# Designs tried in a protein design chat: VH-VL binders against Uncharacterized protein ycf23 (ycf23). Part 2

Target 1, 265 residues: Uncharacterized protein ycf23 (ycf23), of Porphyra purpurea (Red seaweed) (Ulva purpurea) (p51373)
Amino acid sequence: MTISSKISSDFDKQSALKVITGLNNFNIPQIKQMALASEIAKVTYLDIVADTDIIKEVESVSKIPICVSAVKSKELLKCQKTGVNILEIGNYDCFYEQGRLFHSEEIKLISKETRNLLPHATLCVTLPHILKIEEQVKLASDLQRIGIDMIQTEGKSTSISKTDHLSGMIQKSASTFSSTYTVSSKIRLPIISASGISSLTSPIAFLYGASGIGIGSNIRRLQDIGSMVIYIYEVQAAISSNHNIQQNINHSIQSSKISHQLIPY

## First folded at step 4 (VH-VL; framework fv_ecleralimab)

Design h11 (from e4 with heavy chain D102P)
Fold by ESMFold2-Fast, scan of step 4:
Structure h11 (fold): chain C 265 residues (1-265), chain A 121 residues (1-121), chain B 107 residues (1-107)
Amino acid sequence: as target 1 above (265 residues)
Amino acid sequence: EVQLVESGGGLVKPGGSLRLSCAASGFTFSEAWMHWVRQAPGKGLEWVGHIKSETDGGTTDYAAPVKGRFTISRDDSKNTLYLQMNSLKTEDTAVYYCATYPEGYFAMDVWGQGTLVTVSS
Amino acid sequence: SYELTQPLSVSVALGQTARITCSGDNIGSYNVHWYQQKPGQAPVLVIYYDSDRPSGIPERFSGSNSGNTATLTISRAQAGDEADYYCQVWDSDTYVVFGGGTKLTVL
């Protein structure tokens, strides 16, 4: 994995934070606002649609490292030529609503073809929430063998109109946390938790073995840069204020997981 | 020069068995994923199954109509792909092609000439 | 099971542009490959990954893929372009899926 020192440092500290504009978001004014807020808050990296014009727009307002997301290897190849830092196969949510599903064999194929086309690129792959947990673990293991650098866990989507409250936020991210916990016990790759993440739930992701988190809808719903910056600061503060305790708890969980790793199931 | 040459086709009765071979040359066979594709007389292309390289796990997958009856295997020391066909049915009558993509993109760039299998009583 | 639909036949006049479609649900999210097959011969890859051409395939052959339809376009059609054309994708559950094939006739 060849990445910038800030990205590698944040992952190593289990404190990486990415802002997600969306795989199918082409709203340039909104994307630029999110990029500028991310630049002000000094987030770890941005995750944007795999579009070379949008990459240029983001670079015009931000020095934050860029990750692009797509489900087709050629779109990632086009963007890699612009010098982006991370390529991601994933963020399948918009396709699920269209009736398009992604299962293990197809994801492995896309991952293998992307790695073959780009032997040295930093690659992240999202595990579909529609897979049973044991299938997600098997997929993650296979992706590690292919040479994927990072795994993203995914949660079940909720309707756009659903009111966010504590119970709803926990419920929304439940599948993401379950996947993060189980996958982290079986693979050595960094894990990014990216669904249902908020300032209240972000510490739980790290507790369950994540090296990074992604925030998307909670930023996209905000109307101005100042509000976006404040929200990002709240997430960063939640991570920082509990970092030492999260590491201690995570270490205890890892210790308990080691006993299970000796059982061949 | 990259080549695939199928052999082993012939006439067989329903319920019978036949083993097809595909001899590969001109590329690193051990790193290539290999496919079997068939075509019934006057009909379209139909995927039969594939086998991955050993590096990618050496696993096999099959189309629903042949699953449980056909077995794909490979011998990397001989650069040869095999298709073991059991419990043959009249609807298995087809020209059988082997195909591969040795250059790392997953589109079937290299095809053999095909071998005819006729299942008839 | 995932299915690709092609017209059974397409006719084009010599020197004109032929368009062969391949329809599938959300096919724009799949990589589409196209094969040409002449009578008595093995298939030949003419377009891969939606729009790329293998070495030796003339620029008259081009491809596109968006929404529910992928298209193979053959500009300045020649008599030698008469063949059956097949689209193909890789699907999660059914693996390799071919379209039914389209016979191109050059008039």
Scores: ipSAE 0.718, ipTM 0.850, lowest interface PAE 1.5, mean pLDDT 87

Design h14 (from e4 with heavy chain Y101D D102Y)
Fold by ESMFold2-Fast, scan of step 4:
Structure h14 (fold): chain C 265 residues (1-265), chain A 121 residues (1-121), chain B 107 residues (1-107)
Amino acid sequence: as target 1 above (265 residues)
Amino acid sequence: EVQLVESGGGLVKPGGSLRLSCAASGFTFSEAWMHWVRQAPGKGLEWVGHIKSETDGGTTDYAAPVKGRFTISRDDSKNTLYLQMNSLKTEDTAVYYCATDYEGYFAMDVWGQGTLVTVSS
Amino acid sequence: SYELTQPLSVSVALGQTARITCSGDNIGSYNVHWYQQKPGQAPVLVIYYDSDRPSGIPERFSGSNSGNTATLTISRAQAGDEADYYCQVWDSDTYVVFGGGTKLTVL
């Protein structure tokens, strides 16, 4: 199991951040804005639709590493031939709205074929939120045996309510965080948590065992590069604060000699 | 080298039972998912059901028209797939094919010759 | 349950190109497989994963799949191509789903 050297450092530090333009998003002007915002904010990588023309457009405005997402091994293979070596099987949300479901057997088949076709590519596979938690753990275990390099957990809805944005974000992330916690306790693969991610929820993802997070709809809804950059900065600040707090707690525990008391005499 | 051979077909009365067998050779049977597909005279292909490999849990799934009446099983020590058909109806009259997705594409790339099951009085 | 629709029949003149369609909701997100069946014989896989050919299948056979329609294309049709053709997908809820079949007549 090896992650591309282009992104591995951030995963090792449990601070990986990707911006997700969307598996069904072919809006080149919007994708280019998201790519530029990502370059300004220095995110770990971009996750875009598996389309060779869009890859070229993104490469024309950004040096951020590119990951492509698809549900078919052939689309991933086609993109890999252009030089992209970070590939994802997922994100399923756009298909759920159309009544198209993905269960463990189909995901394992796509994963086996993709790994067979691309022995050295970095492969990420999304675990469907429609699976029971026990089924997600079993699928993750099976994916590990297939040689998948990392897994992504997902939330139950891609929709954001116009009447209650914050509530919708929390609801979306609840499913993803539950899966992240349970899967991380059983599987050694790096986990990306990618639903309902904001400055409020991103620290929770890392607390529950994620090595990375993905931001999708919360960036796609913004109208300009500046707003996108600010949003990403807020997420990055929240991640940094969480790490600083954890380091301070660890240092305090390691150096302290307190006899079963919360406060010194 | 990879081969599937069905047997056990024949004439049976409505409400009767029949057991089909499929002998597999030339591949690692225990690692393969096995399928039954049928075709009524002059009609199209209709999936009947499958049984997963032992590694994938050995569970079965069935098409709605046969669920509760048909049972698929396997004996990996004998490289043999079975279809137990109960409560047969005239609508079950068909050639029954044993098939597998040998390459693992969920594509039926290996088929048996088929065995005819006729359900009539 | 997921359904695939094919035309009942297609005619093609010898040496011309035949196109057989397979329609299904969002079929472009599925991997479509195609089978050829001649009278009294078991089906033979002629296209898998939308456009790949098994060993022994002539290059005249090709496939495509996008949106709601998958297509099997048979170029330079020969008398021996006359057969029934079936499309097939794997669906997570209904498993193996076949189209109704299309009879290809080579005139």
Scores: ipSAE 0.579, ipTM 0.804, lowest interface PAE 2.2, mean pLDDT 88

Design h15 (from e4 with heavy chain D102S G104D)
Fold by ESMFold2-Fast, scan of step 4:
Structure h15 (fold): chain C 265 residues (1-265), chain A 121 residues (1-121), chain B 107 residues (1-107)
Amino acid sequence: as target 1 above (265 residues)
Amino acid sequence: EVQLVESGGGLVKPGGSLRLSCAASGFTFSEAWMHWVRQAPGKGLEWVGHIKSETDGGTTDYAAPVKGRFTISRDDSKNTLYLQMNSLKTEDTAVYYCATYSEDYFAMDVWGQGTLVTVSS
Amino acid sequence: SYELTQPLSVSVALGQTARITCSGDNIGSYNVHWYQQKPGQAPVLVIYYDSDRPSGIPERFSGSNSGNTATLTISRAQAGDEADYYCQVWDSDTYVVFGGGTKLTVL
């Protein structure tokens, strides 16, 4: 159980926030915009595709700690050799859309091999939402025994079009929170809640036992750095008890009022 | 030394039954998933089924051709894996291997020598 | 059911490079293992997780995996490399899946 010193403080405070660019996202201009927005907002870390060229591009615009995500131990190992020591086996959503499923035994084997290759790296593993709750608890317990440092819960994929973003977010949030609550009651690993996380749902993740949250699609849909920064501030305002950046928080609250009116009950 | 030793193979008539055993040593058998893999004469490797450790639920899964006819079980106190084969068909004629994943590679790298099962009149 | 396809046979001259392919839909998202089997013997793991070598396997053996094709490469082929070679993946719905096997002949 060793969390990287670069990010451990925010996890200890139950306030960790990561921005997820996506395991299948190779759009360098978009990734750099998300990295710049994350640098401005001072998020805990970035979660990007396991690609050494993209790591260099992100490092050119941001000093935020980098986590790379893959479903293959070799991709993680290649990235770790460049100096990245926060690694994730997960972010399965893009593979589900391709008909490729991940169940507990495959995840355990990949996790064991990855830990064996990288004895000292910070490892996060995503629990597949396609598993029944009791299977997710069992997998989390097994991952703890393997020596995984943190786990991520994910939400159920939806059959909703790209233009029906709000409905999809609500469905994923409910699934993610259910898993987070149940798993957190049974294991001692830090939990990251991802999929369907927004400014409205962020506080609930922490109430259900998360030590951190991940935001992805809600940032990726935005067109410019300013909009991304405002959205991140909105999320931070929702989870923060500190008003040190009060002018920026107040500005973000104005944007949040418009967003919140779209989710009445 | 890590090893698996199969036994119980032989000649059996179609419709008959046969029980194979696999004796394990040199590793923590109780924590290991155990597999049966077969190979018909002159043909390729075909997965038969597996049994999970008790910690992982002790459940079994089978390849479609054997489902409902074959049963995998284990006795952790004896470090022994079993394959009960019922309603045998001529297509079941094969060398049967037991196999498992080592903690070194997490790939199927530990294999027995195999035991021949011949289903013939 | 998930399927892996291998050529039935591959020939290579002594000292030359042999390449054995394993094709599967989106196999690049799977971790591929390779086994060598000589007549009358159990399979031996020669490559695991796409490109790693177990202890005792010569550097001449290497692997790659991307897109729809994984490849086992045997450089500087030797007579002792004659064997059947099998690729294998773990699939969540079909569990352990083997390719049909490729007979390597060293001429």
Scores: ipSAE 0.567, ipTM 0.780, lowest interface PAE 2.5, mean pLDDT 86

Design h16 (from e4 with heavy chain G104L)
Fold by ESMFold2-Fast, scan of step 4:
Structure h16 (fold): chain C 265 residues (1-265), chain A 121 residues (1-121), chain B 107 residues (1-107)
Amino acid sequence: as target 1 above (265 residues)
Amino acid sequence: EVQLVESGGGLVKPGGSLRLSCAASGFTFSEAWMHWVRQAPGKGLEWVGHIKSETDGGTTDYAAPVKGRFTISRDDSKNTLYLQMNSLKTEDTAVYYCATYDELYFAMDVWGQGTLVTVSS
Amino acid sequence: SYELTQPLSVSVALGQTARITCSGDNIGSYNVHWYQQKPGQAPVLVIYYDSDRPSGIPERFSGSNSGNTATLTISRAQAGDEADYYCQVWDSDTYVVFGGGTKLTVL
């Protein structure tokens, strides 16, 4: 595993949190607000568009580790040359809207090229939600063989707002949780759950095997830094609560003479 | 030296069959994806299909015009790629190239000299 | 089915810069490769991954790719550059897609 020492501790503790500004978001004022909110809240890292000017803007307001996202190895290589060493192949939603699909084979080839060009970079690859679950598992296994450091699962792309009912939020996240659980049971790589993850649903991602979560749309819809910080704090509180609950469950199971297994559902 | 040599081209009547071969040398054939690309007289390049390495699943994919009629196979022990062409049509008349790429580049960096297939009565 | 469009022909004077375009919907999200083909010969890869050159290809060959248009640029054009040029991408549903080809004439 070559996960960057800047972020690895939170993944090891099953508490990693990244804020996603978006692969197609070039709104510098908004990105800077999200970066500053992330700096105040001390999130694990930021996931931003692979653009060298935007990297500089983010660095001007935040010391939080930067991850850049792209679908092309060359864009990632350009950003890596500025000092960024956490890279993601993913965030396909904006391309789906344009009729551009990414299937397993193309993702594998992009991943092989990126790893070949950047042997020591921390690489994350998103599994497309358009793939059947068994295809996502196969792809994740192939990515592990290629030397990818972590996997991101995505659900059906959707904007979750505070006006949505809890049942609606859970429904929107269902596909992300299903893929997280299934992939986690078959591979050893850390998994980040994203797309449809909110303060209300984030504990479920960790229970289903995630080592980290990504939040994007719920932050991007907010109007000011203060509200962004408050929302991030709510997510962090939920993560901390989940960690304490998981420890208590593990302790109870360990003290049992009957079973040493966690309940997977 | 990396080299691809096609053979098996010739004159075939419509509805007939023909098998092309591509002999590879100078690289690890078993780990390479192999492509067939054709070019009708005076026309542009047209992808026919590919076959993946065993490590990547050994599966085949075809361009719509040839799907169901053409079959790509490989014999890694002989470093040879094959194209079995069935139910040939006059529009299949073309120079057929064997090509390979480093799968990391999505590009075809090694090409054979081509073999002409003429489908006519 | 994904499709790439190239002009049928482009003319350039000796020593001047030729630009050959390859248009496709959101082509900037694809890796574009360029091939040179002379009469009676197999294609030769001259640019891969938008702007990288294989060993042996002169520095005067360069490439770019953004939005809906990729461009092959040949600076200081020479008589030996006269050929057909094809762009190519790899698409998840269609696999290998070639442009129709552009005949470059060096005057």
Scores: ipSAE 0.661, ipTM 0.813, lowest interface PAE 1.8, mean pLDDT 87

Design h17 (from e4 with heavy chain G104N)
Fold by ESMFold2-Fast, scan of step 4:
Parts: structure tokens; C-alpha cells; sequence
Structure h17 (fold): chain C 265 residues (1-265), chain A 121 residues (1-121), chain B 107 residues (1-107)
């Protein structure tokens, strides 16, 4: 109803998957590789930088629905005029590194302006990880009132760790899952769980109340289309069998009594 | 059509108090975020604070120099914005404008004519 | 505490192009608005959202915003353009932030 008919079926089934190229990524060859891998794997949609030339490049290799991400309403409006109707205000991490912060008031105003300019577009808004959980819930409630169609939760930036990449990914996804669970328990908007999501952690997002997941860095780090396709297939396989996922998690919890590597929740 | 008219300015002694009013007309006042902006003689524009719309909770935020001394309020039934100024300092001497947006959420496209507040002995 | 820096003054010859800059860290990620203020008058919005013009503002007024610098451009300058010009952004921590203002003199 509220979400674009191009992607709503996967959200209704709680199996939506988007591939995120990044809102600060203007690398056309890499973006086209990710788009083609997404087309082969038939993901729900792509989330790309709000740039009209990049939209055309993606459309040349993929029929997958396009979502564009930006932090400025005018950039989203320009992209919508090319026919893209799924828009996101979000992915603030690249700005945080440059000292640019986004708090509730600014996000709410950008969201009001974007909805006013684009009454019928599907709008997603990312909740900043820098907000306390209570403030994320309050912001999500305000966004629901404004008429935003879906929420994305993001993970906290991880410090350089003495442990391997897996440990950092688990910490990042745990933060995202915590936000997803709390927001989903209070708000009725569909939630995309992103940041630190992998084939191993993606089923947990749905158990915590997500209707979809976003994968970005784990695809962007891969060097070829074939590897990207295989990774996406592994994620899709993990989420497509919900009854087996539930049983596997229950079994893993039991196994954690002899395997100390799982983080208890 | 859309208009803002400030009143209540005048001469006040340091440590004194003054209340400014801003009468709004031509738009749905209760849905608008209202701002106070000041300008000291010969100086630039300085944001004082804002009050959110009724729909957004009616909460206030203030610039650091006035926080704890100034209070912004609104009376939606009278389409009027207020600025209560306490513990006034000579540095508060300025023309005070109320401002809002009509069609935009970030840009102030509606301004009053301003009211002069002079803080001196 | 976000800050915007403008030159104190800019001069332009009648009929020529004036450019007034507004510098801020990552200002390209903000929406920049520009106000014109003539002596004894309230500010008037002349550019909003980086480059859009309100109704009644001549097409001679244009704006751009990229990286660390936003620019207000006034083409075919007229005597009536002589005024103070202020840039403004909305920042999550400090809310409404104005530049220090630039006095434009038309010679």
C-alpha cells in the first residue's frame, strides 16, 4: 500500500534484500558490477547514490528496482524526475567521519520536505546510530506521522579492533539488531536492518523484527561479479527458508553450551 | 498575505526583563516552526531560538548566548509568538525579528519588520 | 559549533558579475540559503536550497554549493543590488547558522 508495488511483495513476505552501493560511491565500474550481480541474483532492489548519470548506467545492465540515497531533498527530487520512485534519506556514516552530524530535528525536517515535494514516492529514512535507542524510537514515531514508508537501522561505527574482521562485523550487526528489535516493538513501519549484515547474521535480523535486510560492505569488498552472485545467493538461501532458520537458530543456541563463540542475547 | 508583526521593544536597564510579541497572519500558524533572529547595531544576523509546531511537539531550542535567560512560547489561538527576555545584558541590544517559512522547511521566507531592544543604563 | 565564513565586502562594477562566497566544513552536504538586507529593512530570501529562486527574484541571482564553498552569483549588477548578503544553513547541533555577512558595493 505504502511501499512501491515493485518491491512490496518481498517486504510482505519478510524476505526483502537490497544491495547497497553506498551514497558516497561514484565508482561507475564497481556500481555496474554490483548492479549486474544483483540482476543475476534477482535481489529485491538496489540502493545507489542519488546521481542521474549513475541511474542511467545501472539501468543499462539491470532491471532491478532502483532506490537512490541522499541527505538533501533536491538531489532526491532530481532523481525522481528520471522515473525512480524509491528514495532514501540516510547512510550518514561517510558524513560522520568528516564531522557532519545528523540528529532527529534535521532528519525530521528533511523528511517533511521530501514527503511534501514527493507525495507518492516510497520514502525510507535511516535512523542515526549516534542517537540513544529511546531517541531512535521517538524519531521513528515522528517519521511514521510524517508519512515515511519504511525505516532503516544502522550499526554503530566500530573502533579498530585487535580481533579479526568477523569480530567487528558481529559487534556492528549486534548494534543494528538491538535497534531493529526495539524500534520494531514500538513502531509499525517496515524495517530494513543494515550494517554488518552477512549470510551468517541475516536470518537474525528477521527474527528481531526486520522486513528486509541491506548488504553493502560485504559485497563491495568482493572483486568479481561471480563472487558477488555467490555471496548474494548464500544470503538469499539463509533467509528464504524461515522455518529451517528458526530451527537452526534454536539448535545453535543449544550448541552454544559447548561452543563459546556465539554472543548470547 | 503572509505577514509577521513584532512589538514590545524598547529601552530597558541591564538585569531587567522585556517580552516581545509577534503577530502572525495569512498562514496556518499552529503548523509553523517560529524563529527569533536578532541583529546588533552594525552587526550580522544571529539566530536566537525557535519553537516547533504543535504537531512536532511545541518544543524549544536556543542559541548558547541566551540559553537559560530567554524563553520562547506561542499562543496558537491568538496566532502569536512570544520572546520573554530575562537578565538582559548590554550585549542583547539588537533589532529582534520573528521569522518563519511558508513553503520551505529550512529557509526563512517570511520575516517581520523587527523591533528594537536597547539595553543600557 | 558550526561556522560559516563570508568576506566582509565585495565590490562590483555596474553591469558586471559579483560573486559572494560562503565557506564551511562540508558545506556541500548542507542546503544553503541566501538573504539580501538593505539598510533599515528586514532580510529578504533571494536563493534557497543552494540554487532555487523565490518568486519575484530576478534570474540574475543564482547559487551553487560544492565541497567547502557555496557561492551567490549576481549577474548584470544593478545599483539596487547594493546590500548586505548573508548565507545560512540548518545544522543538527547549532540549528540556524548565519554567515557574518558581505557588504556588496556597486560602483
Amino acid sequence: as target 1 above (265 residues)
Amino acid sequence: EVQLVESGGGLVKPGGSLRLSCAASGFTFSEAWMHWVRQAPGKGLEWVGHIKSETDGGTTDYAAPVKGRFTISRDDSKNTLYLQMNSLKTEDTAVYYCATYDENYFAMDVWGQGTLVTVSS
Amino acid sequence: SYELTQPLSVSVALGQTARITCSGDNIGSYNVHWYQQKPGQAPVLVIYYDSDRPSGIPERFSGSNSGNTATLTISRAQAGDEADYYCQVWDSDTYVVFGGGTKLTVL
Scores: ipSAE 0.688, ipTM 0.826, lowest interface PAE 1.5, mean pLDDT 87

Design h18 (from e4 with heavy chain Y105W)
Fold by ESMFold2-Fast, scan of step 4:
Structure h18 (fold): chain C 265 residues (1-265), chain A 121 residues (1-121), chain B 107 residues (1-107)
Amino acid sequence: as target 1 above (265 residues)
Amino acid sequence: EVQLVESGGGLVKPGGSLRLSCAASGFTFSEAWMHWVRQAPGKGLEWVGHIKSETDGGTTDYAAPVKGRFTISRDDSKNTLYLQMNSLKTEDTAVYYCATYDEGWFAMDVWGQGTLVTVSS
Amino acid sequence: SYELTQPLSVSVALGQTARITCSGDNIGSYNVHWYQQKPGQAPVLVIYYDSDRPSGIPERFSGSNSGNTATLTISRAQAGDEADYYCQVWDSDTYVVFGGGTKLTVL
């Protein structure tokens, strides 16, 4: 259970937000734009491809904490040696199209090796959406025993519908939220909800037990830094609104308990 | 020192049965995944199956050619791995190796010397 | 099922560099391990996790893995390097997968 001090505060507040540039994205100009937008909006951290040159490019425009994503422990180890200590095993979607599947045993083996190589790094592992929910819960439990610090849930990969893009986003979100709710009820690790996350759906992730959210494609599709910043602000506003509502509910519950304690029955 | 020693190989007729043993020493056997790998005369390495540690569920998985005929088991109190081979076929003729990895690297760093199984009439 | 393809044989002159390939769909997303097997002996791990060397393996042995091809490179080949070489990965559906093996001859 060792979350990096650079990001732990936002996780404790259930308001963590990461911007995902993509495990297979090597477009340096786009990555730098996303990094600068993230710096302006003060997001919790960036999730980028595990590439040491790209890490340096991002560091040149941003002070936001960096997380690198890969499916191989050695790529993560190489990046950790440059000073990055937030690492993720995951974001399998780019491999599914190529027939490359990741099931529970392989993910556990990669996770065990990565933790063994990097005993003190903050490790996040993505649960594959191709697993049944019960299998995702079992995998998350096993990952907790291995010493993984965070879990990321993902949604079903959905082909773009030219007539109904919104339905695709809702379907992805529903899948992610079902996994988030079920997993969060069974494990103690912080959960990041990713896939289908927008300002509209962000509050739902936290209601279903997430400590953070990840946004990727909805920022990557934008063409300028200003538009990216505005989008991030909208997500942050939605998160803040949800946090205030939750605080009000908690206060009401506490008030009810105090009142009951004063009745001698 | 980590060591694996196979035994039980020999000549058996088609349709027969044979049980191989692998004696382990020098490491915490109960926490190790154990593998059987075979090699037919003049041919390449072929994975037969594995058995997980009890901590990881103690389950077994097998290569398609042997599934339903071979059973892998372990006796952690004796630090011994077993391969029960039933309904043997001539194509099962091979040297059978017991293998594991040292310190959790899922590359097979530790191998036994192998035991020869010959299936012929 | 997942398959790894190796050339049946590779020849190298004494002191020259041998390269043994292991081809598989998207093999760059897998960790590739390499084994050396001399006649009558058990396999010996010579490269693990694409390019790491176990203790006792000479620096002449190196590995790489990218795209659809992994490569074992043996520089300054010696007579004692004559052996069969096998690549291996771990696959989610088929578990342990070995290549067919490559016989290295040092001329």
Scores: ipSAE 0.648, ipTM 0.807, lowest interface PAE 1.7, mean pLDDT 87

Design h19 (from e4 with heavy chain T100R)
Fold by ESMFold2-Fast, scan of step 4:
Structure h19 (fold): chain C 265 residues (1-265), chain A 121 residues (1-121), chain B 107 residues (1-107)
Amino acid sequence: as target 1 above (265 residues)
Amino acid sequence: EVQLVESGGGLVKPGGSLRLSCAASGFTFSEAWMHWVRQAPGKGLEWVGHIKSETDGGTTDYAAPVKGRFTISRDDSKNTLYLQMNSLKTEDTAVYYCARYDEGYFAMDVWGQGTLVTVSS
Amino acid sequence: SYELTQPLSVSVALGQTARITCSGDNIGSYNVHWYQQKPGQAPVLVIYYDSDRPSGIPERFSGSNSGNTATLTISRAQAGDEADYYCQVWDSDTYVVFGGGTKLTVL
């Protein structure tokens, strides 16, 4: 029912950034590199596989808050017992590749089970991109009733066209952002946008109502900590630029209100 | 203590209808999800459908073979679960069990003894 | 339609360990429950949530679930363990799915 105080400030500012190592990623050296890059860049939190040994490894190199992701309540419960209190049901991408699908009824059941086991944990649930937008809204509404604290939207995780056309890239991401916008307009829970997020697209997620973004594959494909840090800095710069633009617009509007100057329509 | 008792089974001809009841006692029935599961003679368990608790909206879901023919309902004031079976087929011949889905186990932890439904000429 | 496959029968000698498998595509991503059914009786939950035991179920019953196979293990088998055993999961499309059942014979 309440977001952890460790991450709530960035969500309130609509600037939350999480780094996703992957629900089925057990590569400790890679996970440690991503954790170290995240610590250097001061991201909001890490989203890692629900594994108690990996939690300990991450805690040895980073102070960044940890979120664990799983599709099973029992795995989340085991991790919560180590002191992790930010938990996610999702991400489903690795299972889609295996032909394993998650639809509304199963997700609600897992969410209900998890909330009952963990009444006070911060719970995030991923809405499957395979659901129609209206089904995602209905599921988000049901999850809110169950007491879930955050929603993560996902889009179809497909490679962008080989041709670098900005409008084409935005159009391909439209489904993810449309889902974020629609869910955000109907549901009061904070929204994380995770699929197709880069420095180019991250400002759009916030404009469409997200309180945070998640970045996974674009960091996992990088080979060294320095490259990961640079990529995260680019994303953070894009987010900051968007906030500065919004503040400038708001200030201009406020300044106009106190002005007695009249301008023709 | 916690108990489920099915009733209403019997012999019905194809195309007929039958209503099964499941009387619950020893727990807060209105907070429980309830299931119907059947077992044809000499065969395995087959899920029929469920109904959610009042607090979860009381919605129903059904297995494909019975969808459109069977209706699950509940009367929380009487602690009773129902299965209305219409357009019965010989393939519906089975022992019908009601079962409780328990939030502590996340599984069907209590089952009734079952009631036999025979669909035959 | 998701499907769970169990062997039709398993035999175990008195006092030995029986293992009953339940196979399904990526079953490790599902929560597996196990039910025991004796002739003419209702099913009894013996393992829930892959490996947890309900109150009253002896510790010689255990479970595991990983990859494409879930396993119910019955150590120190007793004559009273003769029964049909069913695995069960929740599937997104078909809701409750049971395995075909395995008849355990204690020799």
Scores: ipSAE 0.634, ipTM 0.807, lowest interface PAE 1.9, mean pLDDT 87

